# VHH binders against Galectin-4 (LGALS4), part 10

Target 1, 332 residues: Galectin-4 (LGALS4), of Bos taurus (Bovine) (q3t0d6)
Amino acid sequence: MAFVPAPGYQPTYNPTLPYHNPIPGGLRVGMSVYIQGVASEHMKRFFVNFEVGQGQGADVAFHFNPRFDGWDKVVLNSKQNGSWGQEERKMSMPFRKGAAFELVFMVMTEHFKVVVNGTPFHEFKHRIPLQMVTHLHVDGDLMLQSINFIGGQPPSNQMPMPAQAYPMPMSAQAYPSPGQYYQQQSRLPTMEGPPAFNPPVPFNGRLQGGLIVRRTIIIKGYIPPTAKSFVINFKVGSSGDVALHINPRMTEGAVVRNSFLNGSWGSEERKVSYNPFGPGQFFDLSVRCGADRFKVYANGKHLFDFSHRLSAFQRVDLVEIHGDVTLSYVQI
Below, E stands for the ipSAE of ESMFold2; O stands for the ipSAE of OpenDDE; V2 stands for 0.75 times the mean of E and O plus 0.25 times the DockQ between their complexes.

## First folded at step 2 (VHH)

Design b1 (from a36, 14 letters changed; framework vhh_8fcz_2; at its last look DockQ between E and O 0.01; V2 from the best seeds 0.00; counts 0 for: pae E 17.8 > 2, unsure alone 60.6 < 65, placed apart)
Fold by ESMFold2, look of step 2:
Structure b1 (fold): chain B 332 residues (1-332), chain A 125 residues (1-125)
Amino acid sequence: as target 1 above (332 residues)
Amino acid sequence: QVQLVESGGGLVQPGGSLRLSCAASGFTFSNYWMNWVRQPPGKGLEWVSDISGSGGDTTYADSVEGRFTIIRDNDKKMVYLQMTSLKTEDTAVYYCATEGYSYGDWEDTYYFDYEGQGTQVTVSS
């Protein structure tokens, strides 16, 4: 695995259809399921089921079914002992053929709350005790970009061990030896602040305790089709120093990074493995503080490193996000 | 699904020129920095050059700077390496590649993702 997520953030990137897998830790109040995908330009239907068990005839606690084959509508129901319950129907269609979407199911005490593209869509009262739900099933005329379980029980504590040898030869920079460990702090990435759901832009979030090694900040967002540029800053609030400035520029196709220290910008850095910030696209960004550098991942893959220019990076206590971006989730 | 196919290698004399081509498919080409890497006889992989997704930024290894030019054509999904003033030490199998990391929390490994068989460049008199 190239990306090791922090506990409580369970991403699956580019899953194939049908997706039919256990919900990590089971379904619980306070859990959210984030589904990013693209509705097919020629689609007829897709569904998301919260199922009781795996197999033929499993009960369906919540069936969510957008339909484009006839009257555009979203059908919602449950299924018990082979029989569908009372159908709920929404004639407001929040999905558009060929468009990217973010679909969120928030598990509340009395209902599922469904949010599509940041807008509340529907509340579906629990008909089957939510504790009986064990599996998520997604299929139909769509392409999945990611499924993420947030706030559920962590999976087992097993993690991949580092290999004795590097997976591929290296040519450009020094890398740690096999078996070398960072013995001064926790071995797993951490996320320590409260989550922010659909926070407004501009966003300002305080990092209690500042940046520490292995602290990970998660930013999920959407790039409007007309977007020109947006900014993510990791700042020392009292001085205005910016330890890391991330500036995706959609107009020039660049991801620009810099620092602003003691009243001056440093040298720009522009090299990235790929550019995930396309117009009309959703992104999932992870910024991890390492001992020597920030390590930044997009959609589960490494995007860039940025060596610390502010040696006292623990002084960074503010995450600032502004510009042409819509945020669905920020975790500090 | 991802495919990178190198071509254009051959036998040339010292001081000669050659243009390598790499055809890409199965991914959103303009989103990726592309690299040329090479493997000289009996040696490990050596990075040669890279180019940004837009083509606006390029970097070269010291050993080839001023002699090699990396070019991309996003419409055709092609990356090229224009090589001039070739030397015998440029003899290698050349690969077109993207980048990746293999991550543990305490140990990172930088690697190039190359999919093709490469193209042989031999510089000899």
Scores: ipSAE 0.000, ipTM 0.230, lowest interface PAE 17.8, mean pLDDT 81
Fold by OpenDDE, look of step 2:
Structure b1 (fold): chain B 332 residues (1-332), chain A 125 residues (1-125)
Amino acid sequence: as target 1 above (332 residues)
Amino acid sequence: QVQLVESGGGLVQPGGSLRLSCAASGFTFSNYWMNWVRQPPGKGLEWVSDISGSGGDTTYADSVEGRFTIIRDNDKKMVYLQMTSLKTEDTAVYYCATEGYSYGDWEDTYYFDYEGQGTQVTVSS
């Protein structure tokens, strides 16, 4: 089954470099851009640019540039009318050669908040209006696993606030009208709850309205190198019944699924074609509630189905996550 | 002490070519990216180009992309800037630096101190 992202969650998996694509719907306050990748073993530098258009000489609202040139540093800057602005420097390198990383750009009212591997790194004040930014450009000595735009558009039920028409440079490719985007998303799985950024573990999230068909739960996280196991439960809070228990076990290299109903565990399911939960790896998990089963995708790829064993799955109102996992993003 | 000495500037006609040289001393040359920056008359410092320690990676300002070429010789501890198709707007004092300079439209600030005297490039008919 093909992965269909939920509205407001727009991942691209395994993009090739250079990545130079439009930002869906443009940049808005509240949006987060997640970049997962691996720094090259012999990396010298890479960059992430938030650009005004994609033409040659496009302005750069935000240039994020790790440099491994003896004195490791991260350079932050902007470019306008062909000239670079005042350079900001971080004389710390949060990236390691050959290591996986998660880089998050959170678009705030006054600045970009940069988070690397769950740790706040820098705040870069806006120098160019956010509304002018149209493209994300990534290139350099890295491999990309995923790029994800989160929170850029209001939930399908909310009318898009008219983007203040900032004069877009003529070279800006016409983005599909927000109307067409929303119409297409009406058929997509729905995320009902507010996003949680870097929530602590254990995580206990309430599913307001319960688990309904087409509801999609997103869990992004990191498996520590020393991790043994962690658990994701879709639980009925009042009874303690677990409709779906997901238990990655790093020691066994297994992804165990089960249910706990009426005080007893059901039959374990273990079969998977691949295991996305390796030590030292980032994962993007999408759990979709179907009419007759859960459909679970990892990193955009189907992982497993789990038939509903709790017939009244609508009673599920709690998502629990505990164990050896670091969470970067949860949307329930 | 870090020392950078630029040379090779001069007067050229539009469309002409120049090769700038920078002699570096006082640091492990091959470990550092080297930069060329320039200061046009009445303007701040503008970044032009940089090159990785190994010389394998180069970047250019959009204004000079395709016209300028940065190269280095680690054995000689030299950085060069081959300039072609020179324009009047390329007129500036050119400096080499171990780190890049940034000069933006928003703030008139110098990013980096340099010890070099620079070399004057004048492009005029």
Scores: ipSAE 0.000, ipTM 0.229, lowest interface PAE 12.4, mean pLDDT 85
ESMFold2 (binder alone), look of step 2: mean pLDDT 77; pTM 0.787

Design b2 (framework vhh_5c3l_4; at its last look DockQ between E and O 0.60; V2 from the best seeds 0.00; counts 0 for: pae O 12.5 > 2, unsure alone 64.1 < 65, grease 28.5 > 24.2)
Fold by ESMFold2-Fast, scan of step 4:
Structure b2 (fold): chain B 332 residues (1-332), chain A 123 residues (1-123)
Amino acid sequence: as target 1 above (332 residues)
Amino acid sequence: QVQLQESGGGLVQPGGSLRLSCAASGFTFSNYWMSWVRQAPGKGLEVVSDISGSGGDTTYADSVKGRFTISRDNAKNTLYLQMNSLKPEDTAVYYCATEGYSYGDWDYYFDYRGPGTQVTVSS
């Protein structure tokens, strides 16, 4: 796989429009839907619908619709049995033509909370029971960079769990016993810490239990137009050693990687086939700890590997992020 | 099908007043924001005022703020625009309008405006 999906993190990268697909596991309280995209230079409208079923004329539990035709506004509504409900409007526009954005729908008990570019925008009270919502539909004058379903833990005893691709499919003749099932589950990518929503920079997150094989760190962020550089460190708190230092430099157009071990910087690595860290851009970064190396993916594509230079990498217990970056989501 | 029909336009002297009405049919009027939109000779469309379905929220273009008042009577499916202190610059065809939700849906995209009513402010 070019990238490995992690439990509670289900991205789709660069989908074509219209996007009209099932919400994995359905809509649940505590779930967030992260949409990264670019508003067209000539945008009139786009919409995001949370729909009841897939058919044409499906009920719409929540319709989110920014409009540049007429006065700039965001329209919010629902549709039941082919009829639109009472229209809510915001006469403020959080989107800019031609600009990248991040649009987040947080599923709360009484409403959808809408956050645009890290700023709370609107609360839309549930009009249709959220458990009836099955599909997300996005279309209009935008380009999608990613759609990501995060959090909202499914019932722990619900079977079957979402299928995940393995290198070797299990045959019908082979099935795990309850004890073997627990051991097999430990081979999947892990995310142990609680998520941080819009954390301040500098960010300092503790890796409870340390860095272990298959642990995946997710960083969603934004690079301001005036940004020069920022840093992500995988650090041993007790010694100050940095096992992996990632330093995007916007002025140089470089993604610098290095280590700081026993008081010395190592050899700098810079080679990438593309650079996801541009001014005015949102990014989705995943850093997975492998047995021999870190595997780093940006916006769904492999960015680089970094061979372990600290042999006892399990000692890494801190993730530090500082510099010219805004963070929308960090999961460690 | 959304149908909108304006009335109440006419010739008025500067400083005068007019009240425009719009009769709406074919949709649940109280669920929709309604707009007054105008087009002066040789100019594009200008949104004059919007009103929420309940009538609780209103917005106005800077050019008419303090002089025009938008209102609605949901029991009669009627939208109003009270125009006071009229200026020659207010001369335009005035349209009652509501916005549709999307293109390409089997639920029809609503018509943008009615046929319009002429307002002429001249001495």
Scores: ipSAE 0.495, ipTM 0.797, lowest interface PAE 2.3, mean pLDDT 84
Fold by OpenDDE, look of step 2:
Structure b2 (fold): chain B 332 residues (1-332), chain A 123 residues (1-123)
Amino acid sequence: as target 1 above (332 residues)
Amino acid sequence: QVQLQESGGGLVQPGGSLRLSCAASGFTFSNYWMSWVRQAPGKGLEVVSDISGSGGDTTYADSVKGRFTISRDNAKNTLYLQMNSLKPEDTAVYYCATEGYSYGDWDYYFDYRGPGTQVTVSS
């Protein structure tokens, strides 16, 4: 079964460069843009632009530009009416050649908050109204693993046209209207809880309303190079029963699944076609509750199914994450 | 039209000092990081020092660190390079420049650069 993202979670996996696509629904306060990729071993530069429209002539609300050209630095700027603004520089380079990275742009009221590999990096004040931003442009000496637009969804009854205040290029008409996108979202899995950004481990999240069919839990994180194992439990708080136990074991190269019911462990399931949980890797995990089983996807690819062993899976009201993992995003 | 014009170069003995100036016009000077770069005979372009638009941040090549000081006067649209303890290896044409980049161009280059001023350090 193909991966279907939940509303408010819009991932694109393995996009090709250059990436130059519309921001779904436009840029809004509360939105986060997650970019996972790998810097080229021989990279010189790459950039991320938040753009007003398309083309080189388009204004750039935010230009993020790591440079590996001897004096390693990150350049930050904007471009309006063909002219670059006040250039900001960070002389620290949070990226490494050949290494995986997670770059997060959090859209705040007054600025972009940039986080690299879980560490705050820079705040870039808005120079162009964020509502005018329509496109994300990424290019350079990197490989993209995923781009995710998270949050910032307007109320269902008022889906504003993206950048109504700014003339949209005719080429933008080729993209599905926000209305069409929203209609499709009604058929998508649901995410009920608020997102948690960079939550500490151990993580204990309450599933308000319990685990229901079509509920989707998103877990994004990083596996440290020295990691041994970590655990994700879908748990009944009152009884301690674990409906689904996921245990990536880096030492064994295994993804162990099980249940703990009535004080005893069930039969372990270990078979997977691939293992997304390698040391030094970022992962994007989606756990969907079906009628008869959990469906788990990693990085947009089906990982495993787990048949419900707890018949009353609706009693599950906790998600626990502990062990050797760093979390960047959790939504339950 | 963007214009950069260097001055202050000349012949100096080892251990001597020079102060270079760069007059800028045709753009909002304070918006740009400015750099001093040099090209020695038979060598490529080398970045010597740069300074932020506000002047609050500066960087130096290891070869000139502790000897050279970059500064700017935004009111006068002027960039300066104080060069002390000059060495023969500092002999080069010195340029003031503003960094530039374009989409798809990953090479290190400068958008604008002056004609340069010759600095010769010799006994």
Scores: ipSAE 0.000, ipTM 0.267, lowest interface PAE 12.5, mean pLDDT 86
Fold by ESMFold2, look of step 2:
Structure b2 (fold): chain B 332 residues (1-332), chain A 123 residues (1-123)
Amino acid sequence: as target 1 above (332 residues)
Amino acid sequence: QVQLQESGGGLVQPGGSLRLSCAASGFTFSNYWMSWVRQAPGKGLEVVSDISGSGGDTTYADSVKGRFTISRDNAKNTLYLQMNSLKPEDTAVYYCATEGYSYGDWDYYFDYRGPGTQVTVSS
């Protein structure tokens, strides 16, 4: 099955350079841009621009530019009407040549907050109204693994609600009020909890409404170089049943899956065509509940299926993550 | 059009002092970090010092720290390098520079520099 992204999660996997595309739904407060990639072994520079328009000479609301030529540094600036503004610099270089990285731009009311490899790096105050930003532009000495736009409220004309989401009551006299009804119709029907940014480990998240078909759990994280193993459990809190246990074991080079039902572990499943959980690596894991099975993708590529062993999988109401992993984003 | 012009180089004895100046035009000088870079005979470029647009932040190569002082006068669009306790190893062409923002077929970290001024330290 093809990868189906969760609502409000707009991934592009393995984009080519230059990446120069509209920001889906426009730039909004509460939006985050996640860039996962690898710095070139011979990196000199790359940049990320938040641009006003798409033409030559477009204003740049935020230019983010790591440089390895001369002293290592990150240059930050804006450009208006062909003129660069006051240059800001960080002499701390959070990127390493040849290394994987995760770069996050969080759009706040008064500034962009930049997080690199899970560590807050810099806050760049808005110089151009953020609502004018229309495009993301990435180019330079890197390989992109993914660009993900997360959160924010997209413009309604780009996110049409399907007619099937219209509530079954067809009467014009039906409650709720038209305003409340239109707000409900503009939302996708998938029941999901709020996103968690940089949550601590151990993580325990409640699946309000339980695990239902089409529900997708997104987990972005980092494997420390010394990691031994970690665990992701989809649990029934009241019984202790584990519908799906995902246990990457870095010391063994395995991705172990199992169930724990009625006090007993089931048969282990270990077959994978590749292992995305390497030491020092970032991962983007999507766990989708299908009618017959869990469908799991890592970095946009299918990793494994796991047939349902708990027939009443809707009773799953907890996601538990613990062990040797750092989390950057979880959406349940 | 960015223009940078160095002056103040010359011949000095070891232990002597020299003050370099760089006149800048064609850009909003106070917005840019500025650099002094040098090239000794037969050698590559070395960044000697950087200074922020406001002048409040400076960085020095280890080889010159404590002996050289970078400064700027934003009202005059002028960058300075005060060079004290000069050594024969400081002999080089000194360039006033700023880094560009374009991406393309770069092969060095700065896109704008002046023609340079020669500093020679010898008896």
Scores: ipSAE 0.290, ipTM 0.736, lowest interface PAE 3.8, mean pLDDT 84
ESMFold2 (binder alone), look of step 2: mean pLDDT 80; pTM 0.814

Design b3 (framework vhh_5c3l_4; at its last look DockQ between E and O 0.29; V2 from the best seeds 0.00; counts 0 for: pae E 6.6 > 2, grease 25.9 > 24.2)
Fold by OpenDDE, look of step 2:
Structure b3 (fold): chain B 332 residues (1-332), chain A 126 residues (1-126)
Amino acid sequence: as target 1 above (332 residues)
Amino acid sequence: QVQLQESGGGLVQPGGSLRLSCAASGFTFSNYWMSWVRQAPGKGLEVVSDISGSGGDTTYADSVKGRFTISRDNAKNTLYLQMNSLKPEDTAVYYCAREGYSYGSWEDYYYGMDVRGPGTQVTVSS
């Protein structure tokens, strides 16, 4: 079964460069843009642009530009009416050649908050109204694993207010109406809880309303190079029963699944066609509760199913994450 | 027309000081990082120091760190380089340069010294 993203979670996996696509629903306060990729071993530069429209002449609300072609630095700027603004420069380089990275742009009221590999990097004040931004442009000496737009979505019953009219370049291409995305979201799995950004481990999240059919839990994280194992439990808090236990073991190269019911472990399931939990890697995990089984996807690809062993899976009200993992995003 | 003009160079004894100035015109001076670069006889162009548009950020080559100070007056569209404790090794033609952008396709994306003045000679000798 193909991966279907939950409302407010819009990933594109393995996009090709250049990436130059509309931002679904436009930029909103509270939205985060997650970019996972690998810097080239021979990296000189790459850039991320938040652009007003599409085209070479488009205004750039935010230009993020790591450079290895001299003094290593990250350049930040904007472009309006064909002219670059005042350049900001960070002399620290948070990217490494040949290394995986996670770059997060958090859209705040007054600025973009930039986070690299879980560490705050810079705040870039808005120079162009964020509501005018329509496109994300990524190119350069990198490989993209995923681009993910998270949050910023109005309730399904509320259509976003039309963006204020902004004189766009004649070459600007139309992008799909946000309304098209909202109509499609009604059939998508639901995410009920608020997102947690960079939550500490151990993580204990309450599933308000319990685990219901079509509920989707999203977990994004990083496997440290020295990691041995970590655990994700879907647990009944009152009894201690674990409906689904996921245990990636880096030392064994295994993804172990099990249940702990009535004080005993069940039979382990280990079979997978691939292992997304390698040391030094980022992962995007989606756990969907079906009527008769859990469906788990990693990085947009089906990983495994787990048949319900706890018949009353609706009693599950806790998600626990502990062990050798760094979390960047959790939504339950 | 974009123009840069250096001044303040000359002959100085080792341990002496000089202050270079660069007058800028034809562009929004405060939007650009500005740099001082130098070229010694028989050597290539070397970046000495640069400064952000606001003046809040500065960078120095290791060879001049602690001795040279870059500054700017945006109201006067002027860039400065205070050079103290000068050494014979500092002898060179010093250029004021603008660090500019060229946005296009990825292959054409450029950032670097896009405008440079005619230079001013600095000679450190006993």
Scores: ipSAE 0.025, ipTM 0.479, lowest interface PAE 3.9, mean pLDDT 87
Fold by ESMFold2, look of step 2:
Structure b3 (fold): chain B 332 residues (1-332), chain A 126 residues (1-126)
Amino acid sequence: as target 1 above (332 residues)
Amino acid sequence: QVQLQESGGGLVQPGGSLRLSCAASGFTFSNYWMSWVRQAPGKGLEVVSDISGSGGDTTYADSVKGRFTISRDNAKNTLYLQMNSLKPEDTAVYYCAREGYSYGSWEDYYYGMDVRGPGTQVTVSS
């Protein structure tokens, strides 16, 4: 079972429709909402609403509504006090019936920025103060693979109550507070380093401090329809040793894992219960370092374990990704 | 309740003109995109034209561009379709329709329209 790190990465996998749930901690500047799904083969329309409350007549700060049941278009609007506002309309359609998609709403100071399949699509200026938004509502002719809230305010149940508004005096700062650090580190798996949004391939990410137990690397990407293979390496930069080599091979339908230590490949491991790396598909990969093994989940489902072959795995300080893959998000 | 009522249909010779109107009630007319759709005998529905709530943006099917003009009078809650240079292929029942916003049953979203009128017959024949 993989643990998805708390603050800054909060996925829900395979939610049912309608999805109608609180946004953790409310909507804040710097938050992004990642929606991965598949447009129905017979799609007519779907919507994503950013809502004020959850009642029957709740205001809608932002209604995002792709439509195939007339001329293809995306309709964007707001609803206040039961009345729809001025409609914004895009006649370009970034979704395809039957195709997988990644839809991202980035919350900026003055607008939502909408990105579809890695391409900027539209900016929708805030009409309702964004801090009033409490719920995300998704329904329509789609299959929903994941919804992930990234960045912004941590969930409110994890946010401390305001008790001290003033900074500590200099003399009080001489006493360390190690308990707060240990509690946060020991309670949940951690992610280190800054996130990378839509980074180029080949990707090279430095693991500052090396690979430690409970460190989790998140890789979200897309498999082009013509893709043949790609590679993810967890590597010791100084020696070239590869502690974990993950090689999805779309032409063979395989997910090959191995090590490359002291100039030699080890034994291949190929057993998986399913293969998430299909042509034209998005994936969400979680690689967690355990004491005895890597634990790897794809799209919220266990994919494989890989026992450590490099005993000094903390020497791993580089993540390389190359080949036939497009990246939407990497967190190391 | 929401109501749409078309009028202005009839028999006309090829090359002639007709003006359709649609009276709307029961909703805030100026907030909605409105459309004219038509159904020729034995055919499916075709969206002929639509118009934004303000009237500032319009779209036309290729088959009617340059011949038909959609307009609206928000003070009178009325949608119009001016049809010029009519052809026998324009023979159809013409419906005034409101574009829907809510996701619901398929009857509410047929051709993206949640409400339409009973239609008015236009026949173009020599």
Scores: ipSAE 0.093, ipTM 0.598, lowest interface PAE 6.6, mean pLDDT 83
ESMFold2 (binder alone), look of step 2: mean pLDDT 81; pTM 0.818

